# Ledger of designs, part 411: VH-VL binders against o27280

Target 1, 266 residues: o27280
Amino acid sequence: MDSMNVPEVLEIKRIVEESESVKTFIFSWDFRREVRPGQFVMVWDFRDEKPMSVSLIDPVRSEIGISIRRVGEFTDRVHGLSEGDLLGIRGPYGRGFELMGRDILLVGGGIGMAPLAALADEATARGMRVDALVAARTADELLFLDRLEAAGVNISTCTDDGSCGFKGFAHERLLTLEENHDMAAVCGPEPMMFQVMRILDERDVPAQLSLERYMKCAVGICGQCCLDDTGFRVCAEGPVFWSQELSRVREFGRYRRDPAGRRVPW
Short names: E, the ipSAE of ESMFold2; O, the ipSAE of OpenDDE; V2, 0.75 times the mean of E and O plus 0.25 times the DockQ between their complexes.

## First folded at step 17 (VH-VL)

Design uc4 (framework fv_marstacimab; at its last fold request DockQ between E and O 0.94; V2 from the best seeds 0.89)
Fold by ESMFold2, look of step 17:
Structure uc4 (fold): chain C 266 residues (1-266), chain A 119 residues (1-119), chain B 112 residues (1-112)
Amino acid sequence: as target 1 above (266 residues)
Amino acid sequence: EVQLLESGGGLVQPGGSLRLSCAASGFTFSSYYMSWVRQAPGKGLEWVSMISKSGGYTRYADSVKGRFTISRDNSKNTLYLQMNSLRAEDTAVYYCARLDDYYYYMDVWGQGTMVTVSS
Amino acid sequence: QSVLTQPPSVSGAPGQRVTISCTGSSSNIGADYDVHWYQQLPGTAPKLLIYGNSNRPSGVPDRFSGSKSGTSASLAITGLQAEDEADYYCQSYDRSLRGSWVFGGGTKLTVL
């Protein structure tokens, strides 16, 4: 049996408090099981199991980090854990980001910066120039700024309330940024990603976007993570898609689906 | 040994179609961007198309856009070029090439397959 | 007309030095995109000779060298040998429109 399909019980090695609502949980990891920025793992707290993006990939220290925002019962329980406590981890799953060129733009909203922080580390390590547009509702929710700065990333911020950087939405700030990037990577609330994708497509900037859909199996069998018309399964063919792939998907940015597959508004 | 081997070339009438294949071996095919480059008889090299590692992003030279489709099957280590609405100007040797995603060079080339559009 | 301009031919005697120029524009070489060089021996596929302006892949002799300045690049071949008779192509990336991989028109090198 492949251990990827059954959770491996791992000890929490370290906890980093990223904000009042976000913690990064760090585990030892055997990198013979390759992990790419944009892939996710299923985190099991012995009661429930949820997908979480990998935010730290450190082969030198044999560590991965998983950033979790406190939003409900599962994440409340996980946030209550301490170093030395146990979690089940299965994965990694999904398609990660692909890099191309020498200049990359990252656009992240809220916890969506987590997989982009991992990508930024990979991009800077190979010598790319990295610009990041980090968005949140308020300054206290801007994530990974110190880490990105230490990595040499050129940061632009925006907040809905104007408490840090540009006052407004990420796509509005994007219109004021230079258009010379070879590619972009986008992760955050789907309405934000749709607006950002439209601008990047008009500029002919190759873009990859990381989508969230309801997941159960994480290996592409149950169909709960499927997108309209394409049959793409977010857990198998995604969660990272090129904008060219998403242009054929009518539901992107328009509505989402509940666990029963019904259309519901964003 | 790292190899690329094209096939599927031949003689076709204007307006016809051909599908080229490129079999890859000796490397992890799914880890590389790929490209098609062509060379008309007695002429220079012309870039035709590129495709990302997953196959989800493609680009085409203006001369072939709308008529040619690049694709890949990573489970079969194979790159494809579907060529429709062929013109005499498409007559060339077609090369499959492994494309570097940082420097944008092409380090591994096949020996090519000849496509002739005439009659 | 090629986006990158090369002389159609160059020649030199054995042992001499020859150079092949590659002239681009502000949307490719002048936008700090690298220049790569390929050697195509008669009847064969192209082979990567120089990448990233000046780097030699494994197996390429150090008598081949490349350089880049402004909107132009140059391939130099010293100690010219009969086996160097080939077509040589420069290649870069052009960011105009939607980005394209672009080749020079090629240079036929004749060893006298």
Scores: ipSAE 0.818, ipTM 0.907, lowest interface PAE 0.9, mean pLDDT 90
Fold by OpenDDE, fold request of step 19:
Parts: structure tokens; C-alpha cells; sequence
Structure uc4 (fold): chain C 266 residues (1-266), chain A 119 residues (1-119), chain B 112 residues (1-112)
């Protein structure tokens, strides 16, 4: 039995209000258990369990942060918690981001910025130049701007309604940016990621993308998060994939499978 | 001791195939990008291929694209180079090298394995 | 034919200073990619000599130095010794070649 698979009951140390719908829950963490940006943990509220990306990794303070968007019953319950309350955390799981080169472009949409924020911290600490394209539907949904700015990240914003930055989608904004980077990391709505990947591929920018799928076991056993044709398990081979890998994934950008295994369009 | 050991070289006919291996020791193999570099007899160094830490990203020199495949097994600390459709111009000592992911230098080299493509 | 251009050979007497140039283009050295240098002794594998334009790995004597300016780089060897006789290669990265690691043609250093 791997102790990693047993949820550790942790006290919520702090809660950061990121937006109206997003909170970051901070926990003490024993960094003898390494965690990388792009990896996820399973969050257990003693009733249900959901995968959540790690959005903060602070070895100095021995803390990690998990950003959670309020989207359903589970997250509603979690959002009702206070500092000092308990959650079960197991992990980390999955393949995280790799850093390559000196210049990195982060493209994130909505809560997809969570793992990218952690990556930004690592990249900046490494001495990389970090550009971030932060996308959201509205200005109020843009995440981690202050944090990114404080880290020295060059931020470009885009919103669907034009309330902040470029009016339009992330891929549209990306088309207006001529500068190429050594690598890119992408996380957000899959249609966004799909379009962004295409642009980056055309520009010969190596890109990593974090996928979201229904996940149950998180340990590569149940197969609920398997991608069609390739058999990639998002929890094991992912959630971070290179664009070269995703180019072989037919369902990417087209559909996902729901808990019942049905194809659901994006 | 940090070490890379190539193997699998030999004599092969044009159009033939060969698979090179590189055994890594003394460091966390899965934490590094890896590359293959070759050197034809009496000639200079030529980068052949690179692979990411996870193996999910690969690049190839134009001279070997479509013919060579780089791969890795992190559980075995081994780097591979599958060479198909070999040509005379592929004759070289093939080095595996540990690749820095920030500066893009190669700080650890194997002793090399000789590949000779000849009829 | 090499993306980076080096003189085919240089020579010097013991104790002298020699320099090896490495000329690139706007898509590699000029694109601010770092230049690295390798020493290859006869019959041996290359060894990293200089990384990041001017940094020496552990064990490399301080008589070896590197510099970079514009689209070119240079390796300088002071106090030339007999054991310095080797081939030297510069290496960088080229973005225009779909992202390729590129080497110079190599320079044979002869110690007279």
C-alpha cells in the first residue's frame, strides 16, 4: 500500500479569495513528497473526492495551494469551509510541466491559470522570462494577475466581453503577438487550448497542455480518464501533455467523456 | 559517478536498421533532457535528436527525420535511438549526451558507439 | 556547411594565448542563445569546456575563457599547454532550423 494513495487529513491554513467563484486553499505540506506544477491532488471533503490542480508550491513556507472554482455540489461545500477546517488530500498525481529554455509563454483560461501560476513561480525562480496570456470571460474572472505581476511576469489579458485587455479569445490575442518563446504551457477550456496549440505548432513553439477529464481513481487503474484511440490516461500519462502527444489524440478539442462514458461535446 | 554508456553500434548494410542504447547512471535520469550527437570519421559534431524528460517531446535533425526515432525508458534509465533506412552518411560515432534544459548545453557524454553503414 | 563557423585550425606555442572564433547568425547566437564550448581530445568523447558563454564547469582551468558578442563568440586559452592540443567545438541553438542544436565545424588546436 502506497501511503501516497491514502488521503492525508489537512487543516486549511489560509483561504485566498481569488475571484467571486475561485478560492485558493492553502495547506501545510511536507515537501519530502515532491510536487510539481501541473500535477494534481485529489481533494476529499469526506463525502466526495475531486481532482484539483496545485496552484501554489512554496517550499520555503512548506505550503501548497489548491485553487478551486465553485461549479457544483462538491465545490459548493468546499467553498463553505473556513480556515481551520479539514480536508483530505492525497497525491500528488500525474505528470507535471517541464521547463525548457529561457523564455516561456503561459496561456491560461479561467481556472486553467491555477497550474500555470505555480509554473510561473518556478519559471521565474529559475530565471526565465515569463509571459502570460490570461484569458477569461470577463475581467472579474481573470485570475492571479496580482500574483503574476508580483513575480515579474509580463501579463497580457483578454476577455470575451472586452472588459479587460484584448476583446476576444486567447488564440485571437495570441495571433497578435509576434514574439516566439522557447516553450509554452497552456491550460484552460479545451477549445481554447486546441486553437492555441495549433498556432504554437505553426510557429514551432514546443507546447505543453494540461487536459481535464473525468477522473475517478487518479492512479491509472479505472480508465475513466482514458483518451480515445491512444489509451492515454489523463491521471497517469497526463494531465500535462506535449502538443506532439495531443496531436495523436483525436478527441482533443472535440469532445470529452462524461462519468457515464458518453461523448459530450465541448 | 555520473555516466552514460552507449551500446548497439556495429556494421549494417544500407537500408538496414540498428537500435542504439544509452545506459545512464549516477543521476536522476528522468529529470533530464537527453540527446544524441554523432560524429562522422574525421568530421565534426552533429546533433541528431533530443527527447524531453517524459519522452513526450522529441526533435530531430533534418538529416534523420522520418528515419530515426529517439525514445527513453525512465524505469530503466535508458535512452534509445532506433535508426531505420540507414545510409552511408549515417556512419559515425554516436554519442548520447545529457542536455541542459535551460542553457541547452550537453554536460555529460558517453564514450560513443560506432555505427558503420556499408555494403 | 556547419551553421556556426569556426576556423579549421589554430596553433600556438606553449605559454601563448590563442583564440578560437565562432560565428553565427541572427537566428542563433544573434538571437541571444548562449554559446557553449567543447573540448575533444584525440580519441575521446567531447567534454563541456564552457557553458553559458563564459562559465567554466568544475575542473576546467581558469586559463580557458569564453565570450560572446553580437553574432559571434570566442574561446580564449591562455598559458597554452601541450595537453590543450585537441579539437574545440562551439555549440548553440538555432530557432530558424525548427529549433536545432547546432555546432561549429570544429577547430583543431595544435600546440607547437
Amino acid sequence: as target 1 above (266 residues)
Amino acid sequence: EVQLLESGGGLVQPGGSLRLSCAASGFTFSSYYMSWVRQAPGKGLEWVSMISKSGGYTRYADSVKGRFTISRDNSKNTLYLQMNSLRAEDTAVYYCARLDDYYYYMDVWGQGTMVTVSS
Amino acid sequence: QSVLTQPPSVSGAPGQRVTISCTGSSSNIGADYDVHWYQQLPGTAPKLLIYGNSNRPSGVPDRFSGSKSGTSASLAITGLQAEDEADYYCQSYDRSLRGSWVFGGGTKLTVL
Scores: ipSAE 0.940, ipTM 0.964, lowest interface PAE 0.4, mean pLDDT 96
ESMFold2 (binder alone), look of step 17: mean pLDDT 94; pTM 0.957
OpenDDE, look of step 17: ipSAE 0.931; ipTM 0.960
ESMFold2, look of step 18: ipSAE 0.775; ipTM 0.884
ESMFold2 (binder alone), look of step 18: mean pLDDT 93; pTM 0.953
OpenDDE, look of step 18: ipSAE 0.933; ipTM 0.961
ESMFold2, fold request of step 19: ipSAE 0.804, 0.801, 0.799; ipTM 0.897, 0.895, 0.893
ESMFold2 (binder alone), fold request of step 19: mean pLDDT 94, 94, 94; pTM 0.957, 0.957, 0.956
OpenDDE, fold request of step 19: ipSAE 0.939, 0.940; ipTM 0.963, 0.963

Design uc5 (framework fv_marstacimab; at its last look DockQ between E and O 0.94; V2 from the best seeds 0.86)
Fold by OpenDDE, look of step 17:
Structure uc5 (fold): chain C 266 residues (1-266), chain A 119 residues (1-119), chain B 112 residues (1-112)
Amino acid sequence: as target 1 above (266 residues)
Amino acid sequence: EVQLLESGGGLVQPGGSLRLSCAASGFTFSSYYMSWVRQAPGKGLEWVSAISKSGGYTRYADSVKGRFTISRDNSKNTLYLQMNSLRAEDTAVYYCARLDDYSYYMDVWGQGTMVTVSS
Amino acid sequence: QSVLTQPPSVSGAPGQRVTISCTGSSSNIGADYDVHWYQQLPGTAPKLLIYGNSNRPSGVPDRFSGSKSGTSASLAITGLQAEDEADYYCQSYDRSLRGSWVFGGGTKLTVL
């Protein structure tokens, strides 16, 4: 068995409070093990294990960051941790984002901005022009704005309540933007991603989307993250998919499966 | 040495099918976009198709859309072009080429394989 | 019909300077996409000659140079040599064609 499947116990080096509900946990990382934006790791608090996207990749400081939203029992425990505490990390897993062209559009909603922030760093370092549409329910839930700005990203904000930027949803804001890009990367609530993908397809903009599904093994064995019609495993063939791939997935934007394997509508 | 080697060309009748292969060596195949470019006898270069690193994204020239399918097997370092419903105008030398994913140039070319569509 | 326009032929004597033009539009060269040049010797596959408007790959002599301005690009060859006799193609990208790699019609260079 590959050593990457064994959790490595790592010390939390630093904690960044991104918002009231989101923290970024930073770890020292041996970059002999490559990690790409869009990939995820399994985080183990010695009681339970959950998949989390990598939100920071810093080869200079030999660090990675994992952004976690407080949404349940597991994340409540993790949010209670302090610098110096230990977590188990195994991975990275999954297919990350590809970059293409000279300019890229990032469309993120809520915690979906986590993998996109990492992608933004890579894209800007490559010399790409990066536009980011950052969406959230309210202004205080917008993530990584300062970080993105510091990286030279052109930011457009969107909030449901209009507390910051465009009042409305990400796809609505996107409709008001006339400029096209060489490619787009999308991550957020699946209904948002579905609408954004539709618009990008109509504009012939190549798009990659990062999906979230219930994942247990992260190694493509258990099948709990399988997508209907195609048999794509989000943990193995994803979580990043091209829009052309997702066009074959009927359940996308329509429903997901719960831990019991039952269809749950979005 | 970085190298691309095409194979699978030959003579086929109109309406027939042919599958081209391109074997890559000397570089990390899965780290590059790939493309097919063809050249009819005595004519210029024409882009045919391109494919992303993972193979999840493909593009086709209008002249071959719906008839040709580009694919890749990264575990075999091989690029493919499935050509169906072949026409006389598809007669050409077919080159596989490695694509730059930033500026969109082709820095490595194979020697080409000849495809002749004739009754 | 090629999206990019090149003269069908150019000629020069050994030692002379020759220029090959490549004319595009606002949707490709004019849209700030780079222009690349390929050399194709008789009976051989194309070879990358210039990338990113003016960069030379390793092994390409400095007597080959590329430039881009507006919706056009140009390949210049100084100190023309007999071995330069070949077909030359410009290439760019066009977003308006649903993202297509586009070539010029090619220019046959004859060394007199």
Scores: ipSAE 0.924, ipTM 0.957, lowest interface PAE 0.5, mean pLDDT 96
Fold by ESMFold2, look of step 17:
Parts: structure tokens; C-alpha cells; sequence
Structure uc5 (fold): chain C 266 residues (1-266), chain A 119 residues (1-119), chain B 112 residues (1-112)
């Protein structure tokens, strides 16, 4: 949009291969523009622009990291870039996670671990005890394990195929974990988040969940990121929501919308 | 100077409603959890309600659940307590307080506003 | 009928040491939740006195100290002064079903 925030063109400083399908792109960043875990940026490859979660927030090195899963033409093109290449970045946008208490549970599925890795760093830095349940389809898709371990996070893993840790879904593993957390933060495939939210609500654990939806403007003007039943705009009122807010949303966990607005199953 | 200032107290009949406001100044209101605490005449402090930074998470004491609603307007730096179905036992001075989200202490308190529920 | 138990009153002469106890349970103080203390002068709002079991905010004299052990906590006041006469409340968090912020019943300190 003309007169709206335009991308700043930044050089890719480093690329970290997190898995066969996920890379983290690291940029120099001026922290006069604050960034909080759970916020997102719009990444512009000079042809198209897509929302991406911030996974690394490092004021000491003046760096941010943005983790991108290869899922289509845009992300294929970005994955083909090298250190020194340019990308446009605008933001950050959205509501980040709010920390609460001294014991936090992170539940992440696939690329959903990206914003949770940033949150884990913040939680650990303020002295919180951090447990993370890291989920993926296979062992090779488990993300950020070394980084979480180095931060002192207590890690539990699960994989759909049983190749690492608990065999099954994240919510099934969650049923066997201790119920001693002050809060939880959840990010991953929306069906997983719905099942995890139900368990956390039954346990009366305050939970925040990070949703994704189609985004165009990122500042709440165009309405493309709206949720049924509430009119919540993921880019303005989210992407992080409390479970109390999501309990009124019919579409959460049941379906999503394509760019044309059609309901499609998860 | 960090300050909280309550208003909206007064005399109300049983079954009536009242809305309390708490104006915040001298700090970034949207960066803090907030709470309400009450004190009946001659009695001790009783926690009433708490609300997260965004307003998306709320918690209530059992004695007020279903009757009271905490809310906030971060654009106006104001915390609210909507009190419905008031009872004589709700008679108290109501304080708003800034709530620490790590250790759960209340470091800034308002002056309080008196609510009297009487026929 | 508070969740945290305090003696209703304590007294001491100027210059003496007094302590105020705060007894909780395994679901609050015993679950590693911190204890905080508030001073309330007659006719005024409470004021934070001790937070995080033993920390003093700026402006609180070294005469005030706090400690926690097991399911109990204690506020100590040394070098007692006339202006210390007030009500004192402990406060913590209780993790039992539905979680809540909890206060002690209060202790009236009288300076003799």
C-alpha cells in the first residue's frame, strides 16, 4: 500500500540450515525498532511478500533471525538465496507472547517452534524454568533442539512415526507430562494447537496460541486475515491469542480459508 | 511519577450495578498486568480480579465470578471493573494495583474508591 | 478466613525487634511461590514493603527484612520506631484449581 510501511532492503548475513525444509535467515537489525517473540515480519523477495515469524532476537549482536519453511514458489525462491543476497523486510507486526510466572511450557509443531525458540530465550534470560515439547512428523524435522538445550530448556520430543521420542501426536504426549506450569505457549499446525488447547484448558493452565492466516496488509486494514465468529484480524489482534479469546472462534482447529475466502479442511 | 487513580464508587442497592475505573499514568500501561483488590470495613485485603497486558486473559475470585467483569482500554490507559448483581458483602474499598507478571506482587496501588451496597 | 495465616497482632517497644509470621500450604508458599509484604498505615492504601521473599523496594529501610522457609514466611522489623505502627499483610499465589492471588489476614503492629 502506498504511504504504508514499505520493506527495508537488508542483506542476508547468515543462513542456518535447520532441516531439509527449514532455513533461518539472519539479518543485522537496529533494535530501536523493538521486536518481541510472537511478532512477525513481512518478507519481500522483490516479486511477492509473505508473513514470517521471528525466531531469533539478539540485541547483543544486533541480529534477528527469520525461519522459513519451504512450502511453495515464494519460499522455494527464498531458499535458493545465499549469504549476501537481499530481501525486503517490513515490521515487526502483531501481538507477541506475554510471559507469566516462573514455569512455562512450550508446545511446538514443526515450524511453529520458530517463535517459541525466541520466547524460550526471553524466558530463560529472566530466570524462568522452561519445558518444551517439540513435535514433528519425523526426527529429521525436529527444530531447534541444540539451541534449546544450550539455553537450559528441558526438552521432550515426539514424532508421528516414532523415529525420535514419543510416538504420536503432541497432545498425546502432553497427557503424560507434569501439570506444574504457570503458563503455556503453543504454535504449530492448527489441529494440533486445538487439541493441545483443550488439554491445557482442562488443566486450567493459561495458554497463548499463535495462529496463521492469509495476510496481505499486515496492519489490519484489508480484512483478509479475519477469523469467523469474532472478526479478529490475525495481523492486528493476533497472531498470538489467549485460549480464552479463541474459545469463541468456530473455525479454530476445524477449517481454514484459501486466498479466495473459501473454507477448506485442515 | 507512577500513579493509579480509582473512580466510580458510591452507594448502590442490592442487585444493582456499578462500574469502577482506574486511570493510570507515569508508566507504559499496556506493558503490565493489572488487578483489583478490595477491603471490607474493618477487614483485610481480598484479591478480586486480574487481567493480562492485552486484556485477553482474566481471572476472578470465586466470590465474584459471573457477577464482575475486569477489562482494560490500553488506548485510554484505563482499567475497569464492571460489578453486577451486587450484594451487601461486596461493600468495600476497591483498589486497583499494578501486578508483576514474574513474582506476582503488586507494586503500585491506587487510593481506593468506596462501594457501599445497602438498602 | 484467609488462605495465609498471620497473627492478628504483634507489639514491641521502640528499638526492639518484632517478627510477623505468615503460614501457608503446599499449594502456595510450599509450591515455591514468593511471599510479599505490604504496609498499610491507618486510612491509606497498602504499600509494597518486601517482594520476592526478601527484596526491599527503593525507600524501604534496612530495618525491614523478609525470609521464607518451607510453607511459612516471616517479616522482621528491627530498631522498631513509632512510625512502624501499621497493619501488615503477606501475599502469595496459590496454584490449586483455578489459581489465585492470596493475602494473609493482616497483623496489627503496635509500638508500645
Amino acid sequence: as target 1 above (266 residues)
Amino acid sequence: EVQLLESGGGLVQPGGSLRLSCAASGFTFSSYYMSWVRQAPGKGLEWVSAISKSGGYTRYADSVKGRFTISRDNSKNTLYLQMNSLRAEDTAVYYCARLDDYSYYMDVWGQGTMVTVSS
Amino acid sequence: QSVLTQPPSVSGAPGQRVTISCTGSSSNIGADYDVHWYQQLPGTAPKLLIYGNSNRPSGVPDRFSGSKSGTSASLAITGLQAEDEADYYCQSYDRSLRGSWVFGGGTKLTVL
Scores: ipSAE 0.738, ipTM 0.875, lowest interface PAE 1.4, mean pLDDT 89
ESMFold2 (binder alone), look of step 17: mean pLDDT 94; pTM 0.960

Design uc6 (framework fv_marstacimab; at its last fold request DockQ between E and O 0.93; V2 from the best seeds 0.89)
Fold by OpenDDE, fold request of step 19:
Structure uc6 (fold): chain C 266 residues (1-266), chain A 119 residues (1-119), chain B 112 residues (1-112)
Amino acid sequence: as target 1 above (266 residues)
Amino acid sequence: EVQLLESGGGLVQPGGSLRLSCAASGFTFSSYYMSWVRQAPGKGLEWVSMISKSGGYTRYADSVKGRFTISRDNSKNTLYLQMNSLRAEDTAVYYCARLDDYSYGMDVWGQGTMVTVSS
Amino acid sequence: QSVLTQPPSVSGAPGQRVTISCTGSSSNIGADYDVHWYQQLPGTAPKLLIYGNSNRPSGVPDRFSGSKSGTSASLAITGLQAEDEADYYCQSYDRSLRGSWVFGGGTKLTVL
């Protein structure tokens, strides 16, 4: 088995509180192991293991960041950790985002902004113009705004309750945005991504979307993250998919499989 | 040395099919977008198709949409162009080219392979 | 009917300066997409000559230069040599054609 599949026990170097429910854990990283925005790592707290997107890639500081939303028992434990504590990290895994053109639109919802923040950094470094539509339920849940702004990203916000920016959903706000992007990257709640993809397709904007599915092995063996009909493994062929690929995925935006393999609607 | 080598060209009847291959060497193939460009005899260059690094995204010129399929096998460092329902106007030298994902220029070209569609 | 317009031919004597124009529109060159130039010697594949409007790849002499302004681009060749006799193509990207790579019609350069 490849050495990358063995978790490395890493010390939490820093913790950034992004919001009430989201923390970014920063680790030292050997960049001889390449990591790309959109890829994920398996985070092991020595009791359980969960896939997490990489939200920060800093070759200069030799650091990566993993943003984790507090949503369950595992993440509750992780959120209880402090700087200096240890976590197991293996990876990176999966297919990351590709950059295309000079103008990119990022559409993110909630924790979905994590991989997009990393992508924003890369895009900006390449000299691309980056627009970001950041969506959340409330203003307090909007992520990475300061970071994005500092990177020179043009930010548009939308919130369900109207507490910040456009009142409504991301796809609604998207309809009001300028149509001059060479590509788009999308990550967030799947219903959001589904609607956003439809709009982008209508506009002939190449789009990549990062999917979330229940994942176990992360190496394409167990099949628990397989998408119906296509056989796409989110951990291997994804989690980033082109809209053209997702157009063939019937379950996209409609349902997912739970840990027991049952169909669960969004 | 960075190199692209096309193959698979030949004579085919109208309505026939042909599959072109482009073998890449000297660079990390999976890190680049690729394209096919063709040139009819005595004519100019015409973009045919492009494919993303992963192969998950493709584009086609209107003239070949529905008939041609671009694909790639990164494990084999090979680009493909499946051409179906060939027409006389598809007669051309077909070049594979490495495509820059930012500037959209083509910095590496193969020698080309001739496709002749004739009854 | 190329999206980008080039003169069909240009000529010059050795040592002279020649210019090849490439005229686009607001949806390609005018949309600030880069213009690239390719040299195609007789019986050979195209070769990238200028990328990103004005950059020369390694091996391309400095007597070749590119520029872009507005909806047009230009390739200039100074100190024209016999070996420069070739077809030259400009290329860009057009957002209005569902995103297409577009070429000029090509210019045949004859060295007198």
Scores: ipSAE 0.939, ipTM 0.963, lowest interface PAE 0.5, mean pLDDT 96
Fold by ESMFold2, fold request of step 19:
Structure uc6 (fold): chain C 266 residues (1-266), chain A 119 residues (1-119), chain B 112 residues (1-112)
Amino acid sequence: as target 1 above (266 residues)
Amino acid sequence: EVQLLESGGGLVQPGGSLRLSCAASGFTFSSYYMSWVRQAPGKGLEWVSMISKSGGYTRYADSVKGRFTISRDNSKNTLYLQMNSLRAEDTAVYYCARLDDYSYGMDVWGQGTMVTVSS
Amino acid sequence: QSVLTQPPSVSGAPGQRVTISCTGSSSNIGADYDVHWYQQLPGTAPKLLIYGNSNRPSGVPDRFSGSKSGTSASLAITGLQAEDEADYYCQSYDRSLRGSWVFGGGTKLTVL
């Protein structure tokens, strides 16, 4: 494609229904544009565009997958599409996860499990031992369990309502897990990630967290993507950050920013 | 072809500061964890510090924690070690080493730069 | 002292076999972290000799071999040659407290 950073229009090759509210859209991908777990793309439906995490990276089949939760007008329209329909894709953008050691813990909440599923594939391919703590409000919202099991991932689950696995929050389940990991990767609701990060930091486990902030442009529109105390832009310097980078940010886990950049409580 | 070249060593008074640099070539620098290792005259190897690919995660040996800062500039293929509050026991040859993030071995070493803290 | 223990010296005549031990603990070698070996010729930087317990990088002769068992590792050198006279270091990772990369104290090999 031309160097004008214009969305490439791609055909939806396959759609996987992950849950009632989450679908994975799979596209052919030219891996001359390298993609790393934790990076995101901008998805354009010819009217609006939104950042979405890559959940499948398959160079052998020349495919990427993008998992999208139905939450509003844009995602409703995309969920209404069929195989053969077109979407515009820009990217990838952002910093991906870095692997370290032999034993990795993944902690995913809801759709946050999507980029971690891609990371699990890379980690298992390297011969790492992968444990995943998969969290959701209910059993029906636990994502990627079959895929993770097929990849050899050791799965622990928790649900807020106790319908599957541990009843409670991800950080509460984490307190009951073995502390033998070389690193952790975390993605989900920011309050969950803050609590998980606190525990991992106290246990001296190197941790990376993927933050999803409001983003309007892949070139870093300030005000919507910035973190409070550091001036970091999520799309330029993240979305994946090490816990060491986030530990001095007062905003993280306490409030969010609306599209105009104003603080609002979680 | 893969090379690491340290520079910035020299003689410094106790309490002084030095900044070491390590120029990398022949490999994709931003794809590797990096480390510093030192060797006091007539002594063995001692790990000093490590840094992740992005520079966002660092660790330090207890002997240097709070005084040394590892950093990198991936656009310049350069690793740094800022050494403050230097002590006589910091006298050593300082090596830059490429760190394997899976096995935790160090497969490429620089030639070293000498730091002497005296007087 | 060093977290990993090596004999301070070993010696052998040309053609002989020598072995250098590296003794760790349950928080490093015993936690199944790899052991790596480095050769440091006089006046030179260390060079990776053995990685991942027993693997040789390109250019390292097969007369150098490594092994790991329990909390210990060993470097064996067969067919000893004069140019093997050097310092040898083992290295691993120790997960205790905050985790660190650890070297043995080094072994000076003298070729008689």
Scores: ipSAE 0.807, ipTM 0.901, lowest interface PAE 0.9, mean pLDDT 89
ESMFold2, look of step 17: ipSAE 0.803; ipTM 0.901
ESMFold2 (binder alone), look of step 17: mean pLDDT 93; pTM 0.955
OpenDDE, look of step 17: ipSAE 0.911; ipTM 0.954
ESMFold2, fold request of step 19: ipSAE 0.778, 0.802; ipTM 0.885, 0.899
ESMFold2 (binder alone), fold request of step 19: mean pLDDT 94, 94, 94; pTM 0.959, 0.958, 0.960
OpenDDE, fold request of step 19: ipSAE 0.937, 0.936; ipTM 0.963, 0.962

